# Miniprotein binders against q8wwc4, part 5

Target 1, 195 residues: q8wwc4
Amino acid sequence: STEEKPQQHQKTKMIVLGFSNPINWVRTRIKAFLIWAYFDKEFSITEFSEGAKQAFAHVSKLLSQCKFDLLEELVAKEVLHALKEKVTSLPDNHKNALAANIDEIVFTSTGDISIYYDEKGRKFVNILMCFWYLTSANIPSETLRGASVFQVKLGNQNVETKQLLSASYEFQREFTQGVKPDWTIARIEHSKLLE

## First folded at step 25 (miniprotein)

Design z5
Fold by OpenDDE base, last read:
Structure z5 (fold): chain B 195 residues (1-195), chain A 104 residues (1-104)
Amino acid sequence: as target 1 above (195 residues)
Amino acid sequence: SPEKEEWSWKAFEKYQQGELDKALEIFKELVKKYPDHLEALALMGLLYMEKGDPRKAIEVLETAISMAPEYVFIYKLLGEMLQQLGKHEEAEKYRQKAERLRNE
């Protein structure tokens, strides 16, 4: 009598990333509406979020490769200088863990939106984007206190052990007449990697 | 008009300071002076949602729709609010209407 070993159904706990707090949704929507109404009629928070996701994947990959010269037009000079020092000192496994592929991004959230005037009357908008992504980089569990290790099957591939990481990228744009309508990255934070 | 924008920013400053009721009062005054100011009506709707009065939020946006039934953004906003309230069937009606108007 061959005892059928119970197939441990690995319950892929879909981390139901909790519903954004309704208050945060309203606050974000108010600020997004103000941007649309008074700054840019082509602004869409949904389209912005998709673009930010692509930018995050691209920038994080370049950071992992120490390709800082390719980031000069995308990242604020002061931020890039600080990142160059921090990233260069990282172990290779930590550098590799900075890279997020688009298909490895599990969650994208709009954080805080800041709208402000400077002393010269220039208008600025900052949008903080928060990302959760999976890395195959082997980071010691001691460094990643509280990082959940997930066994994820991406498509038809074998089950790989991946770690969940988070990053926050702040995008800035100046809304002044005659200024180029470009978003720049004004802040980069990679939790547990760039502390 | 520059005046409408100035007042809207003043209301937003009050909102950023945590003075939600003062922000609402400014928009009420603005809408009293300019009843067709759709942006102010939309913002009032959102502020009522934050205040925890979804009924008044919906009422304000329905008023905005009545003033400008051709404007897609009002239907989209109302659909989003209804979705946040768990009113999925009603939200879908407004999303469908918004889609129809975009294709016209």
Scores: ipSAE 0.385, ipTM 0.791, lowest interface PAE 1.3, mean pLDDT 85
Fold by OpenDDE base, fold request of step 26:
Structure z5 (fold): chain B 195 residues (1-195), chain A 104 residues (1-104)
Amino acid sequence: as target 1 above (195 residues)
Amino acid sequence: SPEKEEWSWKAFEKYQQGELDKALEIFKELVKKYPDHLEALALMGLLYMEKGDPRKAIEVLETAISMAPEYVFIYKLLGEMLQQLGKHEEAEKYRQKAERLRNE
């Protein structure tokens, strides 16, 4: 009668990166309210954040595939040019690690919101969004100093070893009468991958 | 009015410079001149939250509600503030009110 050793349930402590600092929440809410009050009455920071998450997943996937032509309407021209050079030179495992699936995004936060006027009186809003996501790409631990390796079961999938990565995407919109009301990505940063 | 917007932006510039108290003073003057300026009242509420005076924040927003009980954004903002303060039951009442007003 072979005594089956009790499987140690490794409690994967999902570090729910908890409540944003209350001060950061208030600052974000003040700026979001200003956008709503004086720029766009349809603006919602919650809806924006959800849209930004979808945009991040889409854009990061296209970057990982080197599909730069499909990004021309979504990403600022200067940023896309710089990214094309950087991403093309990356190893395949690093390219693959750029892709964030929506279901692999662990945390989304609003960073800084900037509201400014230019010399011509044009109004601009920039919103920095910060993302934490899991990648299945095998990146050497030496390159990802301090990246936590997690064993995560997402949905009905098998337990996979994933690494936690971060990315920052800055969204820009001009609030001038007659200008198309589109958000564009003005900055892309993938920590440890695009440095 | 252009004046209300200009003053609000001036207050916001002071806020961005880290001069929270000066921003509040500008809004106090603006609300004194225009007592029904709901956007200014809402911003004052948020600034009081940042200052660490949630009591005054709630008081200002309750004043705004009394002046314009039909405006959904005040209820939403107050609900969000109460949620951040851990007052979940009170927050839910304002969320429900905001939802009812949006569906009318």
Scores: ipSAE 0.391, ipTM 0.794, lowest interface PAE 1.3, mean pLDDT 85
Fold by ESMFold2, fold request of step 26:
Structure z5 (fold): chain B 195 residues (1-195), chain A 104 residues (1-104)
Amino acid sequence: as target 1 above (195 residues)
Amino acid sequence: SPEKEEWSWKAFEKYQQGELDKALEIFKELVKKYPDHLEALALMGLLYMEKGDPRKAIEVLETAISMAPEYVFIYKLLGEMLQQLGKHEEAEKYRQKAERLRNE
């Protein structure tokens, strides 16, 4: 679901609307609880989700600016290599559409959580995060078939047209004791722009 | 506790295989051996929620509260669970309790 976001000359607080099937919530919560209980008592799925939202806004901006060297610390090497050609070849308007402003991320959801051990007993967690955001980038409607178009009023003086886009970022961290608690982005999808 | 953790992961493996009742039985046996295993009680509560027995889920979490009323995570989990059940006023009371305990 999507709501109109008011735009004013003030610090904007994003209204986030989320819903989930109660069974899906329970299944996700069981996995989040196991991570907290047995891997890292500092882990919080709520805090992770807020941090992931910030990371999405930051990484998507750097992608739109083709600042790939600044992404080497945040994105897995093989993922970044695959993205460089695709992003560089995009028209400027499509590149601009990659960038998500934090205030215009209207919906965030936690997708699949994977908890697993590899053959050496290392502990891994992958968390898929899905984001929906509004953009003012000038994208031809034919290239974004199925995308919603919204009108946003600014101070009752202008009507601004925005498009709704979505992206999925998969985060990975090794929770093995003694390993740095770093999250790396292991997969990036921007629907209709980077698939 | 490595032993308590081992049993919890074995129960979770049964859960992932679709054997919800077997996972729940492992947790029940675990809490018989370790009555103060709050994480196991919390996981049992979540399993009862998935099984469609929210009253039993709440009962199990209330048992955990009676055993260790100072542990914040149980109140947070119960509040979240009540929110999913549409009991928003009760959920808010437990969330506020969790906040008060965190600040003590």
Scores: ipSAE 0.623, ipTM 0.892, lowest interface PAE 0.9, mean pLDDT 82
Fold by ESMFold2, look of step 25:
Structure z5 (fold): chain B 195 residues (1-195), chain A 104 residues (1-104)
Amino acid sequence: as target 1 above (195 residues)
Amino acid sequence: SPEKEEWSWKAFEKYQQGELDKALEIFKELVKKYPDHLEALALMGLLYMEKGDPRKAIEVLETAISMAPEYVFIYKLLGEMLQQLGKHEEAEKYRQKAERLRNE
């Protein structure tokens, strides 16, 4: 559990800092190294993570605005079909909570990396990314059990209440020789909002 | 390189099955057959890190340096490993070596 710690009369941002397990680091590094060594010498997990953060901010905003047609090139067809149904059923405050402002994504972490060949010998990589972001959306606290609330000062004596939410996006790319290097989002989870 | 890739994937399959020691043995045999396969040495170093043997991990990467002292990625990887071990001063030493070599 986290604690809310309001501060007045000063410019203060509260940032929830996570830590990584060294064993998780090495497991991720092994898979990132394999992609670099055998699939694409320009691949960098650091650069991928920054690009995935940008994609998350962009896609989550389009999703909150119900702009599903603009998502067709970014999100797998079957995933987008299911998202339309789930998002349409959400109250407006929950829809607004889907959107992640790039400057308010506090923490990212790499989850599972899958490196595999399909039955035709095509090379695939799936990378699960977890994002933690702050939102000003008014979500009932009982709905988001375990969520943390933060006070953010936006100027002299202005205080905003924000909630910390998480989302998981799974990215997929085919690395087969001759295939265009496109990442597609193959799975989207917004914990407590889209399950 | 197709054979090197095939053997590396065989080792990785053992690794994914939780058979870390078997994955290491495959990489050891691969390096014996292909001493110029520096990527395999780097993977062995990472596997020793996961096994909880950072001394062997460093030793293996230092062997790779001995064979190809101009290879920037090995120094970069060593710096990252030392950072994870909390050895920040030593990590910075290898990070600076990587920077110098990148400019040579």
Scores: ipSAE 0.639, ipTM 0.885, lowest interface PAE 1.0, mean pLDDT 82
Fold by ESMFold2, last read:
Structure z5 (fold): chain B 195 residues (1-195), chain A 104 residues (1-104)
Amino acid sequence: as target 1 above (195 residues)
Amino acid sequence: SPEKEEWSWKAFEKYQQGELDKALEIFKELVKKYPDHLEALALMGLLYMEKGDPRKAIEVLETAISMAPEYVFIYKLLGEMLQQLGKHEEAEKYRQKAERLRNE
């Protein structure tokens, strides 16, 4: 054949992604349906997941740039305070690795959905989202044990080396009648970068 | 209807306690009293999937479709369910139907 197309070759480490558990899929859909049926008829887990992906890309970029003032309306106060100290102490290459480009988020998974009431009868929903993304950040392999790398052929004979990283963002919204429908990020984890 | 919502939450409480069969029994009684209760039929379909009876799950969701052919969420749910079962061509058919209804 005379045509060459971009392709990915794994040279360093086999990438093993977890399999979807069918029981977890059903349990997530039941909880998503309950939110839709009894809390908000406009709720869709598919649309939420797309929005969460956009938020992850945006927030992770702001974190990498240490622009914490822009995160005050998006991230819970206590979380942002603790996160600020952790991020500021990171080497620059680790800070750069926090940022996820939207087009390089290769896998998104819904982890856990919690529906609960507090002691005042306020209704809350927490949704844990897990993201796997590629980064070109220069992180030494000795520092990130078990990190996976991808090779991406960019046009003719070029190979770009990228590392696969994961992050977990927990989103929270109060569904109490009369409360503005805002999602706040209640937890941020970046595996191997923010431990 | 307050009764429909109350029964649905009671069934969900049983489900959260791990009582899958009891939750399903409550939804079956709810559907006997309200045969066109689309939310209950959707939840019954999901519960049959978790119970390992995908044929009954599909049957229940197809019943919901026959009662409300314009109710988009049932088509989306059935498409996702068929995808999980590896029936990708059937899944795409229902997903496309859902998109067409959303645009009408």
Scores: ipSAE 0.050, ipTM 0.548, lowest interface PAE 7.4, mean pLDDT 78
Fold by OpenDDE base, fold request of step 26:
Structure z5 (fold): chain B 195 residues (1-195), chain A 104 residues (1-104)
Amino acid sequence: as target 1 above (195 residues)
Amino acid sequence: SPEKEEWSWKAFEKYQQGELDKALEIFKELVKKYPDHLEALALMGLLYMEKGDPRKAIEVLETAISMAPEYVFIYKLLGEMLQQLGKHEEAEKYRQKAERLRNE
């Protein structure tokens, strides 16, 4: 009598991607409106978020490839230096897991928007963007405690086991007359990979 | 006006400190002095939404529209607010108005 081991029903924890609390939406919208009203009339939080998603995909791919020289204009020097040390020491599977393809990004949210003046009267805007993405990198479940393993069928392909990862990228821009109007990445966090 | 900007920033500082009612008071005074200050009206609308008074938020934005019907951003903002309130049909009307104004 071969005792059929009870198939542990892996409770597919539906990550209820919590819709942004309406309050958080309003707060974000207030700050975005202030940026538009007083700093840049061409600013759109929607367009910014789309651009940030593309930047995240690009930067994360370059990080996974250790192409730090190609990031010098995109990422703050101090952040890039710290990342170079951390990323270089990562196992190859963890490096690969840093890369997010645009099609693998499941969720993009605007986090906190900060508007501040420094002691010199320079105006800065920081926008924290949060990303959730699927990786096919084989990371041991022990290292990714709490990473939800999803069986995702992408199109007509076989069911692939993917892990959900999160990353946070903070974008900074200086709104001083005569300063180049470029967004730079002032902070990069990849949960469970860059701790 | 430098004064308009200064008052708006003062209100924003109060808002950042969690003093929503004080921020609203500053904007009310600013709008009383400068009734055509569309940015202040828009911000007041958003602050009323955060306060949980969507009726007043809509009223303020409708006032802004009445003063400057050519400004697309007010229609867009009102459409977004209505969407957040589950008023999808009304939101769509304002989105359509915004699109028409952009193409003119």
Scores: ipSAE 0.389, ipTM 0.792, lowest interface PAE 1.3, mean pLDDT 85

Design z5
Fold by ESMFold2, last read:
Structure z5 (fold): chain B 195 residues (1-195), chain A 104 residues (1-104)
Amino acid sequence: as target 1 above (195 residues)
Amino acid sequence: SPEKEEWSWKAFEKYQQGELDKALEIFKELVKKYPDHLEALALMGLLYMEKGDPRKAIEVLETAISMAPEYVFIYKLLGEMLQQLGKHEEAEKYRQKAERLRNE
């Protein structure tokens, strides 16, 4: 009497969403500990992740509104320059889908952490953060490969269709002695919206 | 100490090259020379976790606790590690210990 195999579809969605496992946690923790131990005793990956989530919500909203001048202190100049043409050429529904409401960011994952020195001996850390968020923007399903659609019950018997999207923001900070402790966004990717 | 930092970076270079056992060897020698190097002990614990030896990882972190029972960070790290292993009650005991030390 069983006509369908729903478990195969759920496994595909789990792979697309990406989930943490113990080995990836350990590798991320090692690099976070090195930053704490040898660069900045005030560094915490937990506090960084929360701040990065706030920055993602803020920057993605400004980006969707094409307010590029407000992004100049937050996003690296070469990244912002490359984004201006790509974002302004998007259809309005795709622009609206860029904005992530902080209450609708459902999963945050830490990706690569890079610790390196440049040719001048300046100390850098890059942290890649991946965000999964829900949007009410109407994006055609054939446009977003691998996207999930969720039904959200609103009060008063309303039902809203939401789509799950992902974005990757790479944060960079110079830890060289005497340099202001500021994080700058050095790379922005929004899956299927800015490819 | 410049020597402690130099050895730690050499171990980290081996780790980045995928030579986990060589990185552990360097940290073991560093701890023999500097037994109070709590950061090296913490990194050794994490490296044992990556090798898939959580019993050795816990043993090393408990050694760090016995050497510096006031070092709150090690209790937090051990709690996080136990949580990742699914040992939630033991993780809570170390989390509570870390909170008590912060309030004393």
Scores: ipSAE 0.082, ipTM 0.580, lowest interface PAE 6.2, mean pLDDT 79
Fold by ESMFold2, fold request of step 26:
Structure z5 (fold): chain B 195 residues (1-195), chain A 104 residues (1-104)
Amino acid sequence: as target 1 above (195 residues)
Amino acid sequence: SPEKEEWSWKAFEKYQQGELDKALEIFKELVKKYPDHLEALALMGLLYMEKGDPRKAIEVLETAISMAPEYVFIYKLLGEMLQQLGKHEEAEKYRQKAERLRNE
């Protein structure tokens, strides 16, 4: 930094337009409360959201490295099968853009929560999580329409360009009595990179 | 109770169809039958919030506090509601109350 205000020069923070508003919070909280009250008194949407953030960072990194074997226990089989072809067809810079470093996830939002029974009376919950993250991958912004570009000064002439990307991961768990409480990822969408 | 859960899911079905008043009526009847049903009171409070009646939402949760002043989740939920309403000082007091009760 050449300025006397180092906070401006060491990092740039941009307000991410959030999807959460008071009405959206209430709708999410009602469903989270029902899960807690009637499915599992150990369930916490706050703890789930923190775990989902960690899972997103982990899974997105493995995707970027094409380590699909390591994803077999985390991602639904049919989703992973479709992802293998889509990810391997990406240019290397787009593959690298898939990876979200945990420290660069700037916003996490809970989207729709689905509570339902299937034909056999099994209890399911699907939770859509939306993540916004900065990437240092070298991607032209015009290639990813709608992506925001952020610049971070590391010195007088050093500027690192970071792009803001978003991804949506849908998590699914069966809450039927006696079933292991495992969350699997049932849908993955990386805006402008994947579906 | 199986009946408590069945009624809650019936109310939730109406809620999912956008019928907030019908969902509220089901919870009101449930609370009439089970006056100390804290979960139903909490859901009623949330439905009043979505309906745009935060005064009623707070009143319902305060009723739940009077019924069971030792239950942490009621204070946590009220604090969260107050935060959404922009009453940050009041929200912090309930959050601290919930934390004190959790550590007792």
Scores: ipSAE 0.663, ipTM 0.894, lowest interface PAE 1.0, mean pLDDT 82
Fold by OpenDDE base, last read:
Formats: C-alpha cells, sequence, structure tokens
Structure z5 (fold): chain B 195 residues (1-195), chain A 104 residues (1-104)
C-alpha cells in the first residue's frame, strides 16, 4: 500500500497588503486638499498617484539599465549623480531587481506630503510615494533579509517565484509664478538594494 | 479673500504642530465669519475625521453640499471618507452623484 504523499496545495496567497492606515489617509487628504485649494486647482492626488506609478516604473527600468542620461530631466541632478555611482557598482542581479514593471507593482501608497516655503518665499510641495513590487531577479535570501518570497501566478502565466521589494520616490514641484510646472524626483530609495 | 487664505494657513500650521483642536477652532471661527467658505468646511470635515468624530465630519460635509450642490469635489471627498469608514453603499451613492455632476 504505497502511501501517496499529500500534494502540498500551493495556496497562492494573494497578499493584498492593503496597509491603508486611516490616519495616514486623512493626513494625506488634508495636504492634498490644500494643494488643490491654494496651489493648483487641477491637482488630483489620485491622478498624481497614477502618474507617479508610471514614473516609478519608467525611472526604475532606466536605472536598472544604467541609462542615466535619459533621467536628467526626470531626476534631480544631485540625486542622479549619487545614483550613478551606487547603481554602477551593483551586481547585475541587483541592477535587474531595481526594475519594476507596472504589472509587477503590487502596492502603491502615498507617504508624506510636505508643503513648505523657503527663505526666498518660494513654495514647494514634496510627495513621497511608496511602492511594493515583485522581482524575478535571483537575489540571495541572505542579502534580502526579511524579503518575503512569494509564489505568484501573474495572469495566465506559470507560477513563478518572486521576491517582494520596496522603493520610495519623492516627487518635488515648485509652485512659484513663472516656474515650469514640472514634477521632479528629488529622492530615490530602493530598500536592500541601494543603501 | 486674502483673509480666508491667511486663516486657513494659520489653522494648517497648528495642525502641522500637532495642535488639532486649535486648528479646528480657527476653522470654526473662519466658517462663522464666512459660512459659505467651502474649502474651510472641507478641511474641518477632514480634521474631525482625524479627531475620531466621523459623525461630525459627515455633518460638516453635508452642510457644505447643501450650500453648494454643484461642487463635485465635496461629493468626492465625502465619498472617500465614507469608504474609509466602511460605508461602501453610501460612498457609492456620492461617487455616482459626483460622476453625474461632472458630466453635466
Amino acid sequence: as target 1 above (195 residues)
Amino acid sequence: SPEKEEWSWKAFEKYQQGELDKALEIFKELVKKYPDHLEALALMGLLYMEKGDPRKAIEVLETAISMAPEYVFIYKLLGEMLQQLGKHEEAEKYRQKAERLRNE
């Protein structure tokens, strides 16, 4: 009587990490409302968040490819210079892990919104966006202490082993009359990859 | 009005300092002087939400809607707040109202 080993049902846990802290939502919404009311009547935090997600996917892909020249208009010069040194020194698997495809972004959260005036009376808004994304890059578990390994089935594809990574991108815009109304990336952090 | 903006910023400064009750008091005074100041009413609603008084938050926003039923942003904000409170059915009603007004 050959005891059939119980087939471990691979429970595809869709971890919908809905970490919407209600308090953070209210704080974010207050600041977003202030931006809309007093800075830009066309500002929408929802539209901004979607644009930020697209920007993150694009910028992270270019970083992974070391295409720094293509980032000069998108990323602050000082940040880009520092990133060029850090990213160029990374192993190829770590470089590949910087890339977030739009379909691999599991969670997007608005972090802190900062509204401030400088000494010259210029008005600035900074919006920190936090992203969680899946990478297929083979990163040793020792390097990614605390990274959860997930078996994820994306759509009709085969079950792939992916690692969950996080990144934080801070977007800055100056709201001074006559200044170009462009958002620039003022800070980039990739947890466990760019320290 | 420059005064409305100045008071709103003073309230916001108090809020940033962690003085939620003081921020609310400033907005209450502002709304007393300018009852139709929709931005102040919206901010008061959000501050009441943070204070843990969702009933008052909803009441303030409903008041704002009654004063300016054409303003889509109030419906959207109220819908979002109701969603955060788990009141999905009520939230959907306000989202639908917002959508109808946007298409008019």
Scores: ipSAE 0.378, ipTM 0.787, lowest interface PAE 1.3, mean pLDDT 85
Fold by OpenDDE base, last read:
Order: sequence, then structure tokens, then C-alpha cells
Structure z5 (fold): chain B 195 residues (1-195), chain A 104 residues (1-104)
Amino acid sequence: as target 1 above (195 residues)
Amino acid sequence: SPEKEEWSWKAFEKYQQGELDKALEIFKELVKKYPDHLEALALMGLLYMEKGDPRKAIEVLETAISMAPEYVFIYKLLGEMLQQLGKHEEAEKYRQKAERLRNE
């Protein structure tokens, strides 16, 4: 009975680099507080951010694999259609670079939070999440203008050359009585890859 | 109450329009009418932070704590504000207090 040593999940200290701008922190906190106070008492921006990180890792992996059918419940139909065309046309190395593993996510930040009513009085919340992640995909430096090449030693592995990429995912939820309380991805941007 | 929500949204609209002082005025009136409205006090605290008056922000949140010492969210918010102000030791005290209250 080989006791599989519990792989110490090295808690990748996501350096939640604090809000670069205190004003943006306050604005985000005001909007997050409004969501909590008036829309959902269970809402936590911290918990949301963690869930969004997991969703990003999952969705980006499925995109890299062209598994669009598995994204129909997670991504808005219009966005998924546009992504299918763009991603399918990408070179394999660019497709591979779309995938972000949770352990390769270096930074997560909350972007803009939008709270709005439509003409029918439906309430919507959009939260833009920004991610920075390391890819092992060999992308020519010309395509990744300004991507810093990092020699990263992840754990006990050999020093691998990784490139820093960024992605932005916008999450949307409708806060109307009788509507499913599900977050959907309303926008996906992968800088330098899905331009 | 519908009135509290309506006034809060009106204040938020003013805030979104860049009219921070008007938003604060609306919340001041709301808190005058409803002194125990903790959400309004919390928002006032945040708005004072944005205005560049951290002293008033802390004062408002301390007032809210005094009114409702059982509400964890006020301690969390105050802790976060103190952290943003570089007051890490004080922030930690409020985080610990918030954690104790969650476990009760």
C-alpha cells in the first residue's frame, strides 16, 4: 500500500497585487458593497474573484482544446460564436497559449464593476476580471510584443522559459426574480492572441 | 424599506455622475432619518475615503460599529480601509475581531 504522499499543493501565493490606485479600490468596494447590500447578501468580491479564477482556468483550457460545445452554458452565445471562428483559425501554439492553469496564474484583479438597469427594469451586474498567467507555449516574440520572458522555476521542476500573457473575462448576472442566479461570461479578451 | 433603497440608488446615481458631494448629502439625510441604517453609514465611509477624508471615514464606521457591534461586514470594511491607509496593525485587529464574530 504505497502511501501516496499528499502532494503539498504549494499555495501559489497569488500576490494579489493590491489595487494600484486607491481610488479604484474605493470605487470597486462601493460597487461590491451595493451588490451585497441590495442584490445578494451572499455576495463576496473575494469569493467571486476566486470563482472567476477557476472559471477562467476552465474556460481557457476548453478554448485551447476547441471544445466549444462544453462552453455553451458558461459563455454567452454571441461571444462563443465569435470565439469559435477566431480560435479555430489560430495556430496550434497560439491555441495552446490560451490555456491558463490555476498554478500558472500570477495575478488576478477586479476591473470595472457595472450595475445597470435595462428598459424593462431588469437589473444586471457585470464584473470585469483581469488575469495574468504564464504560458509555456512557444510563441514568437514578434507576436507577443512586450511579453516579458521569464525564467520561472515552478517548484522542483527545471527552469522553464515562460511568457507572461493577459486575459480579461467579463462576468454577467441578472438579478431579476425568477431568473437563474448564474454568472455567464459576456466577454473574453486574450491580448495578442484573439485580436 | 422602499424609501431607503430608493434614496440609496439616487445617491449612487449622483456618485456615478461624478457628484460625490451630492451623493454624500443624500446619505447624510438618509442617516439622519434612519440613524441605524448601517449600509448607508458604510457607503458614507467609502465615499469619505474617495473624497480624501480618511478620518471622517473611520469616524463614520466606528459610529456604525457602536450601533451594531455584531455586524461583521463593518469590521471587515474598516480593516480594509485601515490597510489601504498603511495602518496594518490596526487593520489586523479588526480582521481578528471580524473572524471571532463569524465563529460565534
Scores: ipSAE 0.380, ipTM 0.788, lowest interface PAE 1.3, mean pLDDT 85
Fold by OpenDDE base, fold request of step 26:
Structure z5 (fold): chain B 195 residues (1-195), chain A 104 residues (1-104)
Amino acid sequence: as target 1 above (195 residues)
Amino acid sequence: SPEKEEWSWKAFEKYQQGELDKALEIFKELVKKYPDHLEALALMGLLYMEKGDPRKAIEVLETAISMAPEYVFIYKLLGEMLQQLGKHEEAEKYRQKAERLRNE
């Protein structure tokens, strides 16, 4: 009778810092419901948020590696052009700090949802996603004014000093019949790194 | 119906303009005309939550459930609202019900 030791669910205390203001939650849910009701019955804000988190981790890693050609299908052309100039000029430690690993993302929130029509009657949805992530990149404290330094033990690793960074990615999709149902990244902001 | 969608968008425009009460009035009239319009009832529930009347929000969604107990999205929405109100036990009951209905 091998007593299976209860796997200590390491309660990763996700410090859910963001008390999403109940008002922001309601606003987000109203807009998400409108998308579901009138644009896409398969739309789920929860599933979208998870996909956006994965996209953020992937895109941020490619940015850190200056692999801009691999981003052409994921990021709007104008945004990618601007990013190429900004990222290429960054020092290596700042480039490395752009990369967010999925396990280092400590918070994900929906910032805003915009629904609009263009002059041709095409329907667009923009969803701003906000991420907080930990970086091991050594960025001078002067550059990261107000970045909180945390001693974090991730899994079985030694206690590492990590800095908390934020990023905002805006996802856009056109909801027109016959248009490919793909989300593209229409805006990328990395606070303190891409200012 | 095209009318239901048009009215819903008009209500949403009023909502985006910060005119929450006008948005609610449009939905009230829409539901009066179309009592079985579940999307309008769901949106009314959300608008009552934003207005700070969670009791009315729950009442509206319970009405929607009574009219169409097979619609999973109402249970999900009510569960989420109850979760936001700190009513975790009640929220879990509705989440479980939604999951059961999805698997049927």
Scores: ipSAE 0.390, ipTM 0.794, lowest interface PAE 1.3, mean pLDDT 85
Fold by ESMFold2, last read:
Structure z5 (fold): chain B 195 residues (1-195), chain A 104 residues (1-104)
Amino acid sequence: as target 1 above (195 residues)
Amino acid sequence: SPEKEEWSWKAFEKYQQGELDKALEIFKELVKKYPDHLEALALMGLLYMEKGDPRKAIEVLETAISMAPEYVFIYKLLGEMLQQLGKHEEAEKYRQKAERLRNE
């Protein structure tokens, strides 16, 4: 018989952190609908969000490893150039904290969506994605004051202390007819780790 | 058509400026001229949701269903809207309808 469930306190906290704001849902849905209706009938905000999560895990790992040459096709050139100087100057423990394991991204949200034309009449969409993730990186308490600390069971005898960090990645794509549907990361912010 | 798209972007500009009622008025005028403009009806429904009038939002989407009962995105949107309102049983009904239409 399987009547009782084990403790799920980590699952419970993730559910609370994942609670959606109804007003934000409506505002996001309006802009997502406009992109779908008038720019690209293949666009799906849910598919985009899943892809953005994968991209965040991949890019943040490469960034933590200072593998900037592998980021040239994914991140806007001017952003990558500025970011390279900031990341290289970080202590090793801060660099390690940049990396987000896909399984430890506990909450994602869509921030601002910008729909606009540039001065040449090209159609653009920028989507800000916010990610919250757990890290075991060894970060000094003073740097992460106010950050949540979680205890995670690792095996039967190990308890890992983890810290909750956030990052914001802004994705940009040109929706002009005939242009390849490529997303480029136009802004990267890692709260409390990068200025 | 150019007129439908032009008016939709004019309404969106008002919405971005925080003028929700003005955006809604533009969509009402557009739907009055083009009663089967499904995208405008969908956007009106979403605007009514943001104004805190979910009954009017549902009414507008049901009007869209009556005009074009084969269009999957209206059922999907109505299901999502009902789920946001906590009406999960009704939301499932429309979600299943959207799934059936997609498989046809």
Scores: ipSAE 0.422, ipTM 0.816, lowest interface PAE 2.3, mean pLDDT 81

